# Ledger of designs, part 18: VHH binders against q9lmt1

Target 1, 351 residues: q9lmt1
Amino acid sequence: MLEKESDLTAMEKPNNKHAADSFSSEDLVSPVKKAKKSEEVSGGGEAVAAVGNREAEEDKPSFVSEEKKEFLVEADVAEDKGARHTMEDVWVVLPDASLDFPGTLRCAHFAIYDGHGGRLAAEFAKKHLHLNVLSAGLPRELLDVKVAKKAILEGFRKTDELLLQKSVSGGWQDGATAVCVWILDQKVFVANIGDAKAVLARSSTTNELGNHTEAGNPLKAIVLTREHKAIYPQERSRIQKSGGVISSNGRLQGRLEVSRAFGDRHFKKFGVSATPDIHAFELTERENFMILGCDGLWEVFGPSDAVGFVQKLLKEGLHVSTVSRRLVKEAVKERRCKDNCTAIVIVFKRV

## First folded at step 5 (VHH)

Design a03 (framework vhh_7ocj_1)
Fold by ESMFold2-Fast, scan of step 5:
Structure a03 (fold): chain B 351 residues (1-351), chain A 125 residues (1-125)
Amino acid sequence: as target 1 above (351 residues)
Amino acid sequence: QVQLVESGGGLVQAGGSLRLSCAASGSIFSSYAMGWYRQAPGKQRELVAAIYSGGSTRYGDFVKGRFTISRGNAKNTVYLQMNSLSVEDTAVYYCAAEYTVEDSETGWYYTEDYWGQGTQVTVSS
């Protein structure tokens, strides 16, 4: 079934829309600050990280135990240059961020930054965004959804502010889109700028499908992010109010297809924003896994097709590291993705 | 409500051609994929061709070079031009489309597939 429906799930134009992939990056940010050890880039795209929250409270009375589910969060990443000469995607996999950033509230963090015009903006965001979100007040002890959203907004703002200063002093103009996930306790926060996407695989109800038994646990693909492209009405209006012009080919000032990104210093005056859309939802037994991907992945996989591909491999008993690698390999080798292709698969296990 | 209506099926001799049309109501072409599947008696449904919002296409291995998918955005129609037909192409052909629907309980959107009722294509020897 998965292969038969694969091509019907495309939601976006299958082209690399980023500015000047051939642009030379001249300045590397020297890190003085450390941390984020779970963030290490390994073997060209595989991260060995798995996190879970296992409580020893399973012997409690059933009426109390039924209200609380524990999730093991297992995640891994895979990446491939595609047909590009450079790799401008960067990622973060922190299945337990509390190891590096103390707090009693469970915190997991995952992100993909899709660079354009060079890799420097994506690398800066990888090093600084989560730290800036934490410093802005991301809850570490007790969850408050409004406080969490405010911290994420401020973190994005501060990261872009500092990144732009670095780009001026370094003489570069790189930009990057972002899709970021924080899991705080049992609530998921998704923040994005640009056209990278997060997709959730969620168990459907009888009312939605009418027959669960024939499929054996069908999953729906839920698109968690709204892409920010200059051609879309809400973004177009915002850009025009900032004095920006969208060309007939759908690009801001004839260059950028995205309307929001970190960096892109020369386009900020024309309305390129680093303000994310932020959405939150509760983890229940219905949420099976998430797929984060740069635009390269989503050019050759529609959301439903990607969910079906991952579900099949997980049902075969494959570990998330193998699943992530197979997904990217399918995108690049079989489906001929031309752009950098990076995917993070985040699996929620109960038992 | 989205409706997909197929037309253009029928009986044709081997080596002949047919053009299938699928007319969609609503805003289905703004950010969606459309395609054609087929199912012969006793066989699994298989992908014939798909076209994405950006105009890129994909074909099943058994029809490459013989079939062409295209769309007329002004008419909300997708077409399948079928050339050099063989008896193995005999099947019911289904138009399919995917679009996003807002999930009221979560405030997110999910993908939903819409299918036509199918049109019979019979190729005689």
Scores: ipSAE 0.013, ipTM 0.473, lowest interface PAE 7.4, mean pLDDT 76

Design a04 (framework vhh_7ocj_1)
Fold by ESMFold2-Fast, scan of step 5:
Structure a04 (fold): chain B 351 residues (1-351), chain A 125 residues (1-125)
Amino acid sequence: as target 1 above (351 residues)
Amino acid sequence: QVQLVESGGGLVQAGGSLRLSCAASGSIFSSYAMGWYRQAPGKQRELVAAIYSGGSTRYGDFVKGRFTISRGNAKNTVYLQMNSLSVEDTAVYYCAAEYTVEDSETGLYYTYDYWGQGTQVTVSS
């Protein structure tokens, strides 16, 4: 065991660190133009949920793709710190992730980073991962699935490399899990490390016999991510081959529940990896919405239950911003989630 | 491969108590979200109680404060303690588990719900 004192010192003591209250302006964080326009009653949106590119120009080009498969993407996020003193979850909601200039392909990006041991790794990943994925060759003109997956893998690798260098120079050991989504044209790419999840709500297949499946039939929940926990057989085997030990409480070296994360500098030698699992699928008429959530959400919601909860609210005509807020409030208030709880709901509307 | 076997149902007088048990076999039990649902004749199945990974619980509105869901030792059994039973609690009670598996054709993960055969609970006046 490391110095006993290091474990106690690593924990932040109750201090006057947060000397400034909520009344203190955070505007000074932005050095550029100051514009504060948030409403309590209505219309206060971080993201305009749908980025509709349904423009029909005069004289269609010869390479025109199928216009009937156009989707509007509406998305929003909600967060609650639960019973925690701090909020270590960070998120990204970019219905148009062009980085100033749009590419030929539609590009949307959503992510949740769940920090542990502090928020610095999560904040670093939020700032750098998408940029590193783009720099690694994420397609902007013509979609190639293999090229996209390679860019995402390299983006994760580069982000962790730079993060670890900063953690050494800054003397911190923070880590973060990640669930990330890129929508390129009509394809969705989901990448994860750790125990945050992406869940897809998908309509039932057409039954040639005309089953009573349409009216009132619940959507199927499809888990798009494989959790990376030290206790799970594949990860346990990988950790043990790396010389890591999993304690009786299911933790790597007695401390980490997750087997993959950004950061966690001192655990890299024991098998903590920043290599994501990546899944890609075609966006069709069957895909209704996705839910991204940190482990706090999924501790109190099973995937099918979360899909049913969101579907009910959407059928009631509630906007995605209200749906995401209600999902998180249900998790914290009714289901007593004690951890940081963050959820992104992404709705695919057919045009 | 996952098998769920319910027990503990039966006939009880209003105001009485029953404890239902569900024994799981096959995959690692602690990885599952486990729940109890009930269905009366001619009605839809409704959630009674659920216990999620990490021990968090959820209850249906009509059973909050009366029923308690818990995991047993070795985590291969889930229990539903039912107190202050009323005639309206009469139903077949089903144990359910959620399990995730990858579709080899598409690379997508699918959530499957596993269900027990059910155990009858009858509350008489």
Scores: ipSAE 0.000, ipTM 0.320, lowest interface PAE 12.7, mean pLDDT 75

Design a05 (framework vhh_7ocj_1)
Fold by ESMFold2-Fast, scan of step 5:
Structure a05 (fold): chain B 351 residues (1-351), chain A 125 residues (1-125)
Amino acid sequence: as target 1 above (351 residues)
Amino acid sequence: QVQLVESGGGLVQAGGSLRLSCAASGSIFSSYAMGWYRQAPGKQRELVAAIYSGGSTRYGDFVKGRFTISRGNAKNTVYLQMNSLSVEDTAVYYCAAEYTVEDSETGIYYTEDYWGQGTQVTVSS
């Protein structure tokens, strides 16, 4: 009838699933040098310097702790094994992470960890990453974007360090990709390693006549993450400088398609990194929702497709829990996603 | 800036084949994700096939094994080879291009999409 795939074949297939191309090109020739220049100015004095895209006026304290504009964050997750025998995705949904730790700054945290070669690296990251980011100095009282980014970077480094120690003592070699979100006050931080993706749905700008129309306001899909794959030129160059060899089929040492991951201890010497890209942006009335997904979701949904699908269901008045379940069901049952499929939908509601 | 021009549509007998072509004008052709969508009368537009900048492909369930999407020798052309056509494949076929662009002010990436005017495919019984 049917035969079970060998463990070696199963181990090979998880890495192969991370080969999917994205609509986000790593060879993106930015029309665009302005955003990077604003970060270089951050070396100056406190009154004039900003980190990332932060405006000093947006961070100005009020006489009352409340801003005229306040966002509520609603989120939920859905998952499905697809055609796989095992489920190697794990997730985190903490719409009010401040309940876990004292502090005055509101914090939300969401993450998807997509395991390959087993579930152990993903489970370790789920258990430890957020705690390590907090321990590294994630702001809990007053937001400083530079401090937040440094804490996230150190959290990833520390998590991988501890994970690698456990993988050696436990005799396993599992790896995991990650897409992680922290919402601090009104700023969003997105960190990723590998090929999981975060997509933002953002309202169109005012037309030339100065009109905003809710009924006719299309949402743009904004890809917030760049995939880290060995086949892509910048990652390929980095891997080769580290002594790694990329095979003709695009795999590092003939095995891994991703160039960054937690774990994968045998590939660290060949340039597999747990260093994330970190992207930050301000929440305004234009940001409607985010979709976090493992590579399985993005194999069957383009970013614009996923935004349109979610927008339609939200306009029909469905709760975020129903929306996330229907998104994954569409991916697996209607679009026949063969891989593990996990998605988190995060909705920003203005109060 | 980007314009898409479809060609290759027409009338064909069931079991026959057609090859659709889409030529893109503008810059950064090789960085575009390219796709084919179709819309039959009274139905929603649906994805037929997509090819991403690195060569990965995706297909709609009803065309898997029959249709093949590819890039030509030129960086700005995408093809849809349609084999074993059935009456149910009758639709207007649209070429689409999607590209991720970085917002210069915010540093956020966003997708721009472009659509062709469509080409009619009619499959007779």
Scores: ipSAE 0.016, ipTM 0.371, lowest interface PAE 8.1, mean pLDDT 76

Design a06 (framework vhh_7ocj_1)
Fold by ESMFold2-Fast, scan of step 5:
Structure a06 (fold): chain B 351 residues (1-351), chain A 125 residues (1-125)
Amino acid sequence: as target 1 above (351 residues)
Amino acid sequence: QVQLVESGGGLVQAGGSLRLSCAASGFTFSSYAMGWYRQAPGKQRELVAAIYSGGSTRYGDFVKGRFTISRGNAKNTVYLQMNSLSVEDTAVYYCAAEYTVEDSETGIYYTYDYWGQGTQVTVSS
């Protein structure tokens, strides 16, 4: 399955992005060995298996791959209100989400919700989104990636629906952006609405000459999320089609920089959407860590700078809890982040 | 559902040859970069060979001149021809598919990747 749902017959990407005309070896991810038993007979190459390999396994031309590869996920969060008097960011850190739901989901869940106009929408999303995603059928065993994506889409839809009902009864207009991660076995799903980002630090195994690059230096920063801002042409077009207008300062109806959010009850008629972009990838030895951050973090850290900062501290042997705190402290105290600043660092370690 | 199925592995003597195949389904094969990786016991996984959608290739240092990667877009299959095998080539070989696109509005890269379950290659002396 493609990262976005697509016609299985066509197998075309629905993203309307320009295809990369070439990959470097750095962009080709090392494979993650599936941690599951193969129950069905799958021979080697037909011609070669028949001659050499087939002969060796003539009596039982079946094999079972019992070899297991697992990752430990260590994560922590840090936050600072910056120069603001209020804290409207909220977060979720569940390295083992199965603790909340007996019957083992190999599921880790992390999220940042960046509130605007108050923190009530962010708090609602923190409390309800993951439960709604699970209720929509987030799979316990990953047999079909499309099912997981559908569950995430439905979870976002249901969460916004219920949130809007509560905003009407409570008389509030709060909104929140979201960046959310689910890790199921060795598959990572990233979903976002708004301008929070998820950045992946991926190691290179070879250089231009096919030689191994110096171990862990440098890590490549891969941005996993597309920002939903009213100023971007695709979102602007969608907003205008809904009857919304983008002001000269780049804001929907002169107010919102973002084009997608939970809540924002009064802007839904002008095209504010809670439909996320969802991206999936396989976890391999090349993926070192992820950084989730609200827009406040990313105003003062470029993705490569943040990856370099985190890598240096991890190489010094600092625990992820200390690393996340140092990252936010650097953003606020040294780089003068004025907005709420929240970051989650997620480290992948092979068992 | 996306599927990569490796075949052609097995036991061979040093100096022999094997041809690995990877049959792909469930995605637009011709648009993806295809690669072979291997992992020997006690070692990290390493790139063996890659072939990009445009047909250019890349090889790991220890297989250059001995291995050849190719693709058959009509059959949705990528191949690895392995010649002059040595005991040091003993490993599980994995097929991989990757597609990276840039969002022209934001400059953000989206990477879609898929992996096979691996096939064992054992070279005896």
Scores: ipSAE 0.000, ipTM 0.137, lowest interface PAE 16.4, mean pLDDT 74

Design a07 (framework vhh_7ocj_1)
Fold by ESMFold2-Fast, scan of step 5:
Structure a07 (fold): chain B 351 residues (1-351), chain A 125 residues (1-125)
Amino acid sequence: as target 1 above (351 residues)
Amino acid sequence: QVQLVESGGGLVQAGGSLRLSCAASGFTFSSYAMGWYRQAPGKQRELVAAIYSGGSTRYGDFVKGRFTISRGNAKNTVYLQMNSLSVEDTAVYYCAAEYTVEDSETGFYYTEDYWGQGTQVTVSS
């Protein structure tokens, strides 16, 4: 099945994310029904007790550890289906702070899964990815960046493996992009597949010579994710080496705009990957907030524009719940976003 | 090698119209947000209009209903149609593109606004 669009149609309809209407002739769309399974033993696996160190024979150190700066994390989500008939975005907001007797550990997790061809892949990822990352050894006690990155990579791999098995047994081909954040103490890990983005608002510094890089605005937009679209040179090369073809409208095999996603069972042989890019950074006084958004948000907001919009509302004293709702409302109502639009705003407050 | 070249500016009488064009090269035009900014004497640059990769537009409040931004992806060009011009519209108009740049040392990405040289618009009387 190849999707053919004229240049005129491509110019008129830039909506590529949710092609559910273009896939309406797919046989599996009509008979598929969600079955309820009671296998919830792995659900709630986030419950961890504070545990003392079993290995160290060091009861009372003669010296107190250097004071580390801590942050309060406030976050909320907003969503709107835009002009679409279906809502295929799902999200996770878990601003948990874990207390452990060796210290205070922050274990926060946020994610947006942007479904295409249905919402089943996004729902599966929401249910399983975080648990699979934890099971792969995400370190709450040790902030070793390499160990955390390995756990995230394995979590993505295992989630896609299990998702593909479920898609075969259930007879569905749904796919989903993902942008995911884990905050461990003062370290932030951002993982993405596809075209959802995480953007950080970071305070600018005055040049040492007194010149300002951005006079009057202290925050810069830092893009923490690299989008995985078939049209981009590195992804295009990888897809073509796998025997995939990119159509004139920029879609892999005429259908997928993205080159990485969970699911998309029929496109795995053409190079669709669930391997994420992972970035890690330290929270300091410079990091003000993050915006996670599906591609619908980013089609109508540039990163700098979104940072400025959120910054203005926060300076007006609005709570993060109101800020996230105003951001999505602006995208859909004022900027005419036609796709599903989901955004999470994560605010870092120094304590 | 990113290049933005503006054209179409000039002198016009109040109530008149001008169309600005910006020819872009050195990047995948259709994937990036394009905008028009202006700077009047003694003022800071301000956003006039923006058009995003999805085709959505944004306008400064002072130009809503008078100006229209559009893009021609096949020609790598963004346009600003300016109608019902007033003396307050007198400024240098700049074309801008928002890019994502990777910091080689950190591996993080940040956005940069790339600017054209500007084109003068002068509204008389």
Scores: ipSAE 0.013, ipTM 0.478, lowest interface PAE 7.3, mean pLDDT 76

Design a08 (framework vhh_7ocj_1)
Fold by ESMFold2-Fast, scan of step 5:
Structure a08 (fold): chain B 351 residues (1-351), chain A 125 residues (1-125)
Amino acid sequence: as target 1 above (351 residues)
Amino acid sequence: QVQLVESGGGLVQAGGSLRLSCAASGFTFSDYAMGWYRQAPGKQRELVAAIYSGGSTRYGDFVKGRFTISRGNAKNTVYLQMNSLSVEDTAVYYCAAEYTVEDSETGFYYTTDYWGQGTQVTVSS
């Protein structure tokens, strides 16, 4: 287990160069995609999402149907305070999120909000974000990937706007990170701010794993989110341009480890943002499950290790509720996670 | 079969030095990022140092200036030189290997990781 995989695979020049060096020259024939990743101050997340969105928009429209290849979504959550006196994590598990706003398009929604300085920002986001995303035009009848991404982006903006108004009137300065998933028919949208993480377990072909070259895990752990920490080069640059100071221990103004969050009203002037990275991808037979976790989970589990842990339990026939509880128990009791620890496991079953 | 074998741990007096080695086999060592983690009883496992395939390094704040990570690709080995050791450095030290690449189709990163069994470092006062 790599405690906090982001420590080894943090998004920085050496990892980007390494990734590029592992690919053939043919992988370099997409100049627009490459240029967006290298030139964009916000990082490669939006470029990746834009490429994914382009592919999705070229695809046939999504339909609610009895198609034999339709996936069933099973999910559950587990949580533990760790060594903390309070629980500041909150979560959303809505396998059928269309119940409040019925539509013909299947909609599932999952989220973890990791509160800091109190739970009020996390509770506000739990109550309002999905509603604000729906109000901003999240598709309910026919999937339009561009419209969905625009609705999610506006939902985050509106949620933070309203949250900051409540924080002023209430005299509190709580903040929260977020990792959020919407599943619209066969398309997955992942949005994040801060250091909560979503990891996808995806089946590899024999060619991808190199069955003949290395003993490998049959499922690849794909990190679907880009962490927003003050210490990471792109965020550090953005914070410093806003007049923020990052201490030697990597904290904005000596306090905040993350560079993006809901709330944190006293840090907004120093560059704390609620603008998410949004990634979209199509569900196929290759996607097995997702793990959403707060930073507490990922401090003691690397993505590949977490995928292997969950895969083993699922192969043993355990229900997703038991799997989620055992993952959190392993993190807290065996691996000594000291922070609040919350995880959602989302399993995709072929019908 | 993939294997990471740590060596060089042991008992040392405060102010002393130790050099840990991790011999790797069963994968293309030069492509992988290599790291050292540590865990003391009742504490979280934490990153001590990492060295990427390109040679860039990263250190935990508590060891900067005292520890140096290096790699010998020809010998498939990663090293951790530990100087000015203190009692607070007492822990089990784990070697880790990680290969993270961007999937050219999606732009997302996928990871393969391996872990050693750990080696005990005890610093007496």
Scores: ipSAE 0.005, ipTM 0.350, lowest interface PAE 10.2, mean pLDDT 77

Design a09 (framework vhh_7ocj_1)
Fold by ESMFold2-Fast, scan of step 5:
Structure a09 (fold): chain B 351 residues (1-351), chain A 125 residues (1-125)
Amino acid sequence: as target 1 above (351 residues)
Amino acid sequence: QVQLVESGGGLVQAGGSLRLSCAASGSIFSDYAMGWYRQAPGKQRELVAAIYSGGSTRYGDFVKGRFTISRGNAKNTVYLQMNSLSVEDTAVYYCAAEYTVEDSETGIYYTYDYWGQGTQVTVSS
């Protein structure tokens, strides 16, 4: 186990891909409101000086305890086969995944795995990825953003390693894309491989003209994931270095549209990677909800359109279970999505 | 298309000082949030200091009051002034940059991030 961790470390280097070495907006991108989030620690957003790790106190001015916002996370999923005869999407909805590990940090976990060439890779990822992330050291007591990102990265690597072994022994070559979310305390981590997408609906304090704030201000759609397709310059370069060929229609070896996936064992030698992009951000009053969707959803919904659709239903007082069902129904019935269509809606409510 | 190059690392005695520099190339410096991270052997990478595009700064717990991050007079350079160094500060120090662009038509934000190669800092007793 330790040896395999060393192997992953040797394979992952800073400056190879900015996507694989991604860090959170709350770490480096400063909205004016960062100080208003009640994080007094200067590095990780939580006290990183902890008993057992290092000595544990800074001399700070005495002032009123900074308020920490508490959020209730409500989420649900909906799925539809579209025009296909099989369903190769699988999903995870765990609004309280802390039951799966000891510790004091609240944890929620959500994922969509979009299978291709069969369901086996998606099913394997659903069963094993979260457990592998936990085993790799996902924080249990003190949130360290860098430790969390490392655990997620190792979890993806370990999952693909074990999946590929299973695919060889079982004689299958299924693959799957993934979009995965972990919420640890009040920090959100988004990890993706392939073309599934996570979109955040975030409040604005002014309209597009910078005039006034009002209760009815529209939400901005923020795309939290980067699609991995062979046609993108970084992915194209990586594939070509592996001896892979990208066809005129943008497919790796004339077949795969995506450049990263779990499984696809016959395409690994041509550059198919299971290394995720990881994005992290802090929950504040501005974050309203997230939409996770497979490529089928996003073929018929633009991000802003999906945010507007969900916002309208939430304002009508509909529960998240109804909202997710209505979103998928709209995609399949009204917008004629012909692919498997799966969506998870995650709502952040203030307590 | 940003490249980050760190310099200024080396060997120093406990209680001493070092100044690390990070030069960014290929993009507009003022659009970046810049950070310094460190990784000691067998440990996870951790945030040391960050300076945001608006000029605000943030520091890791164990370096606050000892280290100072700043933007240099050269538009594409960020510095980390490290004072009162201890053996526990021994690590490879990495420069990182992040910036966001807003698609004016849709209002959607895209975030990009970049990492330097790292520079070794060794503090002797």
Scores: ipSAE 0.000, ipTM 0.162, lowest interface PAE 16.7, mean pLDDT 74

Design a10 (framework vhh_7ocj_1)
Fold by ESMFold2-Fast, scan of step 5:
Structure a10 (fold): chain B 351 residues (1-351), chain A 125 residues (1-125)
Amino acid sequence: as target 1 above (351 residues)
Amino acid sequence: QVQLVESGGGLVQAGGSLRLSCAASGSIFSSYAMGWYRQAPGKQRELVARIYSGGSTRYGDFVKGRFTISRGNAKNTVYLQMNSLSVEDTAVYYCAAEYTVEDSETGIYYTYDYWGQGTQVTVSS
């Protein structure tokens, strides 16, 4: 047992160096903006465009009213090493990428990557995933849900492909789970691999008198991600078809509890996948906030507990930065989380 | 459906002890969080104790050192051992479980708190 633990520790040691890379906002410029301007110029020269402009002007009160229902997205992250000496979680907090590019579709991006066997896979995903999703055709002008989902799927695939090549040339075996969010206009896309979770706090239903109907807590905790563990029936079947074996303790080839991750080079032939589940939903007045967390957070917080904790602090008027720090502090100091603990809180405020 | 049934409530004198139990039926709850809450007349419901799937516990400040939450041999049971009771502990005590359900049409997971009907604890001076 000690020798096996020493081998895992030895594999992690070259990768425990902390270097945070971030993307330049300028790198996120979409060329689609030029095509839209060309179409606007072309359409504006014809009588048919005048009819379209009149229809748009007749929708002006509706458009103005819809703008008043838009959400301001406020978010922050907190992290703590727990009982660990190293931090293998990395994160992305990009609350409005469109601020650098006026006239493009609103885009916000948040992610947590939970590294295992070192932090190199998590660092690679932080640096490359969003760029690969953009390069795969993430909409920046007009939202198409199917195009957005395809771009996210291809971004995950390409990121893992490039990561695996880097792991071979660098001689490392690191892996990482991921929970990722993109907010495009009024729609939220949640993508995950592994056991990190995204939880949504949504207001209860309203009866015909305008009163809220509630069962237990005033906000419902909705888990937006499905965990990918080797022991779960659908994942187990996929692994077994790839020639993988699941041990009695629920681990793929006796080692990995998760069935999907970036990296984990030696386990790809046994069915470890970087294909995410993607869930999409529309922002309305019912959506209050989201909590993204790595496995360490969710070991000591149930989803309803986390929602109740965050809601109480927000009602006290605390800023999202303070809320995220208090959530992680509670997990580590009061609830004795032993693992790396990272959480992102994303608050939706009506404008 | 999840049904939570509390038992062990009643009248006890100050300084005494009482043990509450909560039995869950319909599903296995080994991975769920279980908790005890209380509500006195005219007050809001407050956390007494919570036990998470990994065995970690959390207590309300007014009961730390006096109350202990535990799971039974079957992971679908939870107990609250109450020692050194005072008149201020008089309340209806509720058992709660966190339950996660996958919606088959949308593929989205919904998490709800399930509550028992409550059991009255009355502490006499």
Scores: ipSAE 0.000, ipTM 0.248, lowest interface PAE 14.6, mean pLDDT 74

